# Designs tried in a protein design chat: VH-VL binders against Rho guanine nucleotide exchange factor 33 (ARHGEF33). Part 1

All scores and structures are predictions.

Target 1, 176 residues: Rho guanine nucleotide exchange factor 33 (ARHGEF33), of Homo sapiens (Human) (a8mvx0r265to440)
Amino acid sequence: KRQTVALELLESERKYVINISLILKIKATFQGSDGKRNSKERSLFPGSLRYLVQQHLDLLHALQERVLKWPRQGVLGDLFLKLTNDENNFLDYYVAYLRDLPECISLVHVVVLKEGDEEIKSDIYTLFFHIVQRIPEYLIHLQNVLKFTEQEHPDYYLLLVCVQRLRVFISHYTLL
Below, numbering starts at 1 at the first letter of every chain, in headers, positions and changes, except where a header shows other numbers; antibody chains are not in Kabat numbers.
F, E and O are the ipSAE of ESMFold2-Fast, ESMFold2 and OpenDDE, as the mean of both directions, binder to target and target to binder. V2 is 0.75 times the mean of E and O plus 0.25 times the DockQ between their complexes.
[cut] stands for letters that were removed.
Atom coordinates printed by the task and the answers are left out, and those that the model quotes come from them; centres of patches stay.

## First folded at step 1 (VH-VL)

Design b10 (framework fv_burosumab)
Fold by ESMFold2-Fast, scan of step 1:
Structure b10 (fold): chain C 176 residues (1-176), chain A 120 residues (1-120), chain B 106 residues (1-106)
Amino acid sequence: as target 1 above (176 residues)
Amino acid sequence: QVQLVQSGAEVKKPGASVKVSCKASGYTFTNYYMHWVRQAPGQGLEWMGIINPSGGYTSNAQKFQGRVTMTRDTSTSTVYMELSSLRSEDTAVYYCATHPGYLFSAFDIWGQGTMVTVSS
Amino acid sequence: AIQLTQSPSSLSASVGDRVTITCRASQDISNYLVWYQQKPGKAPKLLIYDASNLETGVPSRFSGSGSGTDFTLTISSLQPEDFATYYCQQYDNLPTFGPGTKVDIK
């Protein structure tokens, strides 16, 4: 049961990383423009994006190792404690991403309106909002793992701390 | 007017601690990271760390881990940098810097600098 | 940590000269590079952001170029007020500065 929800978290992270990596491919395409376009197109994407993608890639690798070789008393909370601690800067770059996003959305709208390519605009917006929703999704997944974790389990208090950290972060920094 | 105003010069003995302040005005204090950068006499610029004024989250350069503490007071729009266990090598001008004009860490606004002298 | 190197460490030039300063990163930083000018006794001043964008109020004789690991700052016709130390800085990760290039009068 617990293994089932852990596998669901892993599959969710794999799908998310595929989606978020597409944003960097789109960004890289724009960097091929002349000097004028390079400057404007760079402003279309938050500067924190590259760091966030790397952090999620690192998390995916760690989750894959942990979950695919799941022991009887598997632990996940330590991975998310590392992700959310002050030393890792993940939450700081995530705040930077959320801060920069409204301006990037406005610029994408203007640039794409000039080009007339509604499909690429929709794809970019969808990718932007995948990132916005990922922290709330982590909370849901970790709550599901916690639901099937006994109080005596070595992961119980690690998960509880993670859930509390994410809940506090979401309450202060979501776009709602 | 976007401005960062720092506290005055300090003279400290080796082993003491120093706390430098940086007061922000003219922009939304909690929307942009604040950084600390120092420069020893005749030397280059050295990044010390970053603080998110909204959440209070910090990250420090590895060289300063264990000795530097950054905090903020949102009611006064002020960031603080405290450096402990001072040595003569810590003699430097300390700057706060931020980027309200940009989405990225291109420091378009700097404090005037605070000279910290560590001597017997 | 991303390391930045600058070349030359110092140079001597005359008013009207074309000055070129280079900055090299230890890894690909895309265009996440900034150039600053620092005059004696003053805080650094932003000149160029995103490798090639001129900051508002900076004279057009300053220009930046490059991407990836190799970057250049050019001053097309050096003026008396341009004698200063120039620093590059990356922001692809936690900020790091180059060691600086001092531009002295010949």
Scores: ipSAE 0.000, ipTM 0.453, lowest interface PAE 17.8, mean pLDDT 80

Design b3 (framework fv_burosumab)
Fold by ESMFold2-Fast, scan of step 1:
Structure b3 (fold): chain C 176 residues (1-176), chain A 120 residues (1-120), chain B 106 residues (1-106)
Amino acid sequence: as target 1 above (176 residues)
Amino acid sequence: QVQLVQSGAEVKKPGASVKVSCKASGYTFTSYYMHWVRQAPGQGLEWMGIINPSGGSTSNAQKFQGRVTMTRDTSTSTVYMELSSLRSEDTAVYYCARSPFYKGYGMDVWGQGTMVTVSS
Amino acid sequence: AIQLTQSPSSLSASVGDRVTITCRASQGISSALVWYQQKPGKAPKLLIYDASSLESGVPSRFSGSGSGTDFTLTISSLQPEDFATYYCQQFNSYPTFGPGTKVDIK
């Protein structure tokens, strides 16, 4: 059922936003006690992160309003068309994130390894990985919604365009 | 720093209406949902509805359809809940509570509560 | 409307005891469950969101688990300040609260 897969997308976005919000708290903790001033020359976290967090917060807000009040012909494609629009730079910030990630991983390894706290290091890597995997996860969720959307539905072609955009992006940039 | 301050206790006659205010401070008012939750004496919590302060859109529990109206004033960072056609069963403490988008509708900051007593 | 039930409705336990409170939903809610603590005369306090995420400032003796329809709140070592009523709340649809579980010490 279409509503069921829409609720699964909403639930996925809620969990994802919790995870990326947590990474900002971890970032703040490291900034306050990095011990090496040269690490401030190069961030332990990608510079695109704050923009990405804000975009996902905005999307979660919109998804909650749309899905929890689900009408007979509920539409989701417009939200993702807005998110992936060239004018928004959202996908460009994901490219920047992927580009910067290897250096950030190296810096985290050096900083955290010295302290011997494997749990903190694992948490940071897990959060980095969640961000890497989010675009592929959107593709899967939107394909599931599309599967239960009739061709004459107002969301059909909006979802089709979104799936196409994400598929093209993933073919060129996904780390996985 | 983050605080929700509600208006004072009210005593109303059956059939009257009551309007409770909730003033927010210490955060960006339009970035969080605001809920209204009530609790009758010795009873559990009952959700009444939600307002998005940014656009002013609302959703109310079916039990309160037609009797509850939620509004906001962004210039004063204040949310209002008006309940009409009061009955003795409406005697309760009424709370406003905010929820951040990333915690779903988990309510992390609550007002102190407003006691509304309905009696003849 | 999604109905929540809590068990037990009340319990009495000694300081240091492990306390478990259960919340059951009438239909699947994934992890869209929140736990609150309410002390007499006070507004509720958020303890756990998204079924298992501990709210900032809440002692680590509190933990939440579960998904779908069955959820638990655990207090690993009950303290005197934990005397309170505990409520679960879902948000997989319009929010609804459980009836509450009263925890009395002694």
Scores: ipSAE 0.000, ipTM 0.513, lowest interface PAE 13.3, mean pLDDT 82

Design b4 (framework fv_burosumab)
Fold by ESMFold2-Fast, scan of step 1:
Structure b4 (fold): chain C 176 residues (1-176), chain A 124 residues (1-124), chain B 106 residues (1-106)
Amino acid sequence: as target 1 above (176 residues)
Amino acid sequence: QVQLVQSGAEVKKPGASVKVSCKASGYTFTSYYMHWVRQAPGQGLEWMGIINPSGGSTSNAQKFQGRVTMTRDTSTSTVYMELSSLRSEDTAVYYCARGHYYDFWSGPRAFDIWGQGTMVTVSS
Amino acid sequence: AIQLTQSPSSLSASVGDRVTITCRASQGISSALVWYQQKPGKAPKLLIYDASSLESGVPSRFSGSGSGTDFTLTISSLQPEDFATYYCQQFNSYPTFGPGTKVDIK
């Protein structure tokens, strides 16, 4: 059962990474048809997004290795402790993302309106929303893993700390 | 030389329709979006809508929704703007203007090339 | 809809004068503001884009500044050919234009 909820977390992360990677594909599509030799640039995406994408890619790789070769006492909490610790700026970049998002939404609206590509606008807005919802989703998945982890398991304490960190983060930052 | 050349002046009666053309030259027609902007005598500029010459998709200002139709012909590098159910307050100079392509990372730019304008007079 | 206001609505100035025109947006538009010059009977001409970037071929006496809601177009030394109406425009939403500022020579 524990392996089952761990696989659900892994599959969730695969889907999430595919979704946020579409931002890079959308960016490439826009840049491929761009007017050349403009030196002045203003980003349509929060500057924190590039860092967040890389962190999620790293997490997916680590989850794949850990879950697909699942031992009798598989551990996941260490991966999320690393992601959320004070020496990794992940949560700080997430806060920066939330702060910058309204301005980026306005810029995307104008750019997509001029291009006439409402499907791209919908895709970008959907991707923005997926990012906003990801921390709450991690909390749910980690609570499910914890539910099937016994107190004596090496992962029990690690998951407990992760769940508490994410709960505190969410309580302090109302997600839009 | 990049240029937009519009059709000649029109005089119409209330209730009629008018179709203005804008022929592009000197650049790849399908690589830039085209906008329509009008200006009533002694008044300011008013945005009407945008057309993507590549796919033909359009987006129009709410005020003109249901009355304006934008189309293009890629074989002649020409965009068209048709305004129906004309009223006296539609008397204006109508401009086509090229929208600079906007990089995903760079914000909006400007209307860099304009047609010479087409005077449409609506009177009885 | 984002409303743009311009001040003054008109002005008279002499050759060599420093002229300033302001544009205010009803809400924040970052740097998504452009300036156009329109001479009687002619189409508008792009002067400044992205609030402060000078369009190629436009004389250096023209400059733009500002961000958010308050923007300024400056002509450092007015020339006879600068007699025109000047419009600001925003691209942060559906395009809207200011009402224009008419610059007349004294």
Scores: ipSAE 0.000, ipTM 0.462, lowest interface PAE 17.5, mean pLDDT 80

Design b6 (framework fv_burosumab)
Fold by ESMFold2-Fast, scan of step 1:
Structure b6 (fold): chain C 176 residues (1-176), chain A 119 residues (1-119), chain B 106 residues (1-106)
Amino acid sequence: as target 1 above (176 residues)
Amino acid sequence: QVQLVQSGAEVKKPGASVKVSCKASGYTFTNYYMHWVRQAPGQGLEWMGIINPSGGYTSNAQKFQGRVTMTRDTSTSTVYMELSSLRSEDTAVYYCARGWSRYLPFDYWGQGTMVTVSS
Amino acid sequence: AIQLTQSPSSLSASVGDRVTITCRASQDISNYLVWYQQKPGKAPKLLIYDASNLETGVPSRFSGSGSGTDFTLTISSLQPEDFATYYCQQYDNLPTFGPGTKVDIK
């Protein structure tokens, strides 16, 4: 059922956004009570993280509107074409995230070791892992939607292009 | 073609309120944030705030909190910026500008609305 | 709040000259910086985003560089239509603009 797999994608995005939102609270604890950002705190987390969080919040909202009011011929491919288009920096921020991640892991380890809070370190590492996996997860979800989409459906070719773009991205950037 | 069309010039007395409109076309109105930026004559650009047209949620610069109200009408694809308790230093060109998200640059701008506050 | 400064505040140059404008942030903003061009009586126009990415339709003579706190906008061969004020803006936090650099052609 197309609606069922669309709902699975929506619920997956909800869970992902909740987890990403938690890391912003964790990041805020390193800024202290004044909320000011300093250079050391900036380097503890990939600079692309804030942009990625906002992009996923925007996507979640669009998915909620589209899927919860699902028409007879519901379309999702346009949302992901927009997200993955060269006119949007979304995939470039994932590349930047992957590039910056090893240094951030090392710095988080040093800072947490000094502060003595191993739980926060575990939470940060769990988030880092989920972000790394998200693009491959989108590919799986979109392939599931495509599987239940007929060739004459208005979403068919949109989904096919999205799947192709994500496969190319993953092949070039080795997310795992 | 993406277009942002703003309402016409306004002349107001100190203490009055002004409401500027910005009508969007050529894209899905609820998929993009709308920012408001002003520029006093001969001065630089000053960010005032942002509205998410989908939920109507807003975030304003501290300097304007309590005086600025941002709203939208999804049926007409229009955002509004109302500034109250006007002072002479509020004389400026007011721009609306589109962003994909609050963290992205402004890719399309309205033509600007001149608001003059004089006694 | 993140503060931006620009230097010089104004400059005059001849057609064909290489022009360099600098923007400095009060704290590390990574590459979350944009450059706008504003001509008299017009709205600003996006030139460069993410410090170095040229917006579609912008001439290749414009380029941006830098990261962290120090950023540069370069015009490799100044043209008459480049007379304008140039603004940097950060989006690492709530948007703030630099004071602008006015470019006058001799």
Scores: ipSAE 0.000, ipTM 0.447, lowest interface PAE 17.0, mean pLDDT 80

Design b7 (framework fv_burosumab)
Fold by ESMFold2-Fast, scan of step 1:
Structure b7 (fold): chain C 176 residues (1-176), chain A 120 residues (1-120), chain B 106 residues (1-106)
Amino acid sequence: as target 1 above (176 residues)
Amino acid sequence: QVQLVQSGAEVKKPGASVKVSCKASGYTFTNYYMHWVRQAPGQGLEWMGIINPSGGYTSNAQKFQGRVTMTRDTSTSTVYMELSSLRSEDTAVYYCAREYYGSGSWLDYWGQGTMVTVSS
Amino acid sequence: AIQLTQSPSSLSASVGDRVTITCRASQDISNYLVWYQQKPGKAPKLLIYDASNLETGVPSRFSGSGSGTDFTLTISSLQPEDFATYYCQQYDNLPTFGPGTKVDIK
């Protein structure tokens, strides 16, 4: 069972990463389209986005290696401890992302409507909100893994700490 | 098991349009981005653009903006690349290539290529 | 746009030789680099991703290294089937390819 919920987490991360990687491609296209002003001041996207996407890509790679070659005592908590520790700044970049997002949404509305690509606008908004919801989704997945992890398993304590960190983060930075 | 099969060679006159197809099989079509890359005779590879087969949304290289249109048909697991206002410089082999799931642009499977010749 | 250059543009080597191909980016691309092999008349084939990770099914004589702006592809003991053109590609931004390095067997 434990391997089943680990595979569900991996599948979820693969779907998530494919969606958010498109944001970087769209961002690059918008920045290059006018050729005049690609400054950060006029960016349609939060400055933290690139770092967040890279962290999620690194996590996906690590999850693929770990889960697809699943040993008897498979461990996942170390990957999320690394992601959420103070040295990594990941959660700080998430705070910055959440702070900057409302203004980016407003700018996308103005710029995309002016250019007439309302379908792209909807897709960008959907992608923005996938990032917003990802931390709560990690909590759910890790709770599921923990549920099927015995107290004496090497992953038990690691998962417990991760769940605690994510709960604290979510309680302080709820969007709605 | 993954295969990308492209349409056959085309010969076009300057000013015409060409539409190349790429039929995917052996995987879930809507889960992988598809890229288009071309290669002029004796030259290197040139990226043209990307399509999300799930939503149909595209992002194209600036050089081709206004001339290239990428579409897909989910019922046949096929992507299309249409290039308009053809010039002799557009003579090239056109490839479709699948992006490895979540990779950011590792092109893991390629179609066999479609030769498009533009001549008067 | 991020520009990639490759050196040498072409080389000739004997079976068993160690071959090194370099790729240089116009700006820092971290490790977001892929290497492809293209044989005459065929589509490119993925060899190495994330600068140094060997794709499944690719012989162990191929290896990649580098980070930032300077990258290398090495073939430790060249085989006849390695006659091909090798391309680097970055994905730190919209994809761009290097101009290619042609490897001819002496």
Scores: ipSAE 0.000, ipTM 0.496, lowest interface PAE 14.3, mean pLDDT 82

Design b9 (framework fv_burosumab)
Fold by ESMFold2-Fast, scan of step 1:
Structure b9 (fold): chain C 176 residues (1-176), chain A 120 residues (1-120), chain B 106 residues (1-106)
Amino acid sequence: as target 1 above (176 residues)
Amino acid sequence: QVQLVQSGAEVKKPGASVKVSCKASGYTFTNYYMHWVRQAPGQGLEWMGIINPSGGYTSNAQKFQGRVTMTRDTSTSTVYMELSSLRSEDTAVYYCARVKGLYYYYMDVWGQGTMVTVSS
Amino acid sequence: AIQLTQSPSSLSASVGDRVTITCRASQDISNYLVWYQQKPGKAPKLLIYDASNLETGVPSRFSGSGSGTDFTLTISSLQPEDFATYYCQQYDNLPTFGPGTKVDIK
């Protein structure tokens, strides 16, 4: 069962990374001169996006290596400890993303006004939402792995710490 | 039985546009990304771009920016690749190819190819 | 973009020979490399994924190895039907192909 939930996390990360990688290409096409868009001063996309895309891509590569060659006592909590540690700015860039998102949504509404652009606008909003929901999704996946991890397993404490870190983060960014 | 069936060969004049179709069957069309790859006579394989059939998002190789447009029609399970401002260097076999769901950016199933010849 | 090079560009070998083809990446791509076989007039066929995993239905004489920047495709006992061009492709980022290695059987 444990390997099954680890594979589910990996598959989820693959799909997510494909979607967010395409955001950067859409940005180049529809915000730049390509695609006939004027982008004078303000970006339609949060400035933290490039960093976040790279961090998620790095995580995908590490997860793929770890999970596809899964030993009997496979460990993945260390990958998420690295991602969420104080030396890595990942969570800080995530906060910056959430802070900047409302203005970006407003700018997309104003800038994307041409006939036929409604579908593109909806797609951009959908991609923004995928990023917003990814940290809660990580929490759910890690809780599932932890549920099927014995207390004596080398990954148990690592997963427990990761779950606690993500839970604290989520409690803060709901602003409740 | 997963199949990708492409439209037939085309001959175009320089400056024209060509639109190649690729009809998918035997799987859930919107669950798999689709690549477009071309091969000039006697040359190697060249990646052109990728499309997400669910949302219609695309990402194209820099070489083709501004000339290639990829679209899809979910009602017919068909992807399209349109290349404009054709030059003699665009003479090639054009392939569509499916990405397998669990594996990222490599091509599992290929269409049979569409020969596009650009000549005066 | 990640550049791939293949060596040799072409080779000629006898039936039963062991053939090795190499693929080198301009940067570390971990194991995100696939090998395709293309016969004249046909679409490419997937042989090996994740650098070393044999695709279902592919003969066991084909094998792949390597990680990081250096990869090899080996055909342990060349058969007449192995006359083809072999391409490597990376998927660590947007796809790029090697230039191909043509295998001619004498």
Scores: ipSAE 0.000, ipTM 0.457, lowest interface PAE 16.3, mean pLDDT 81

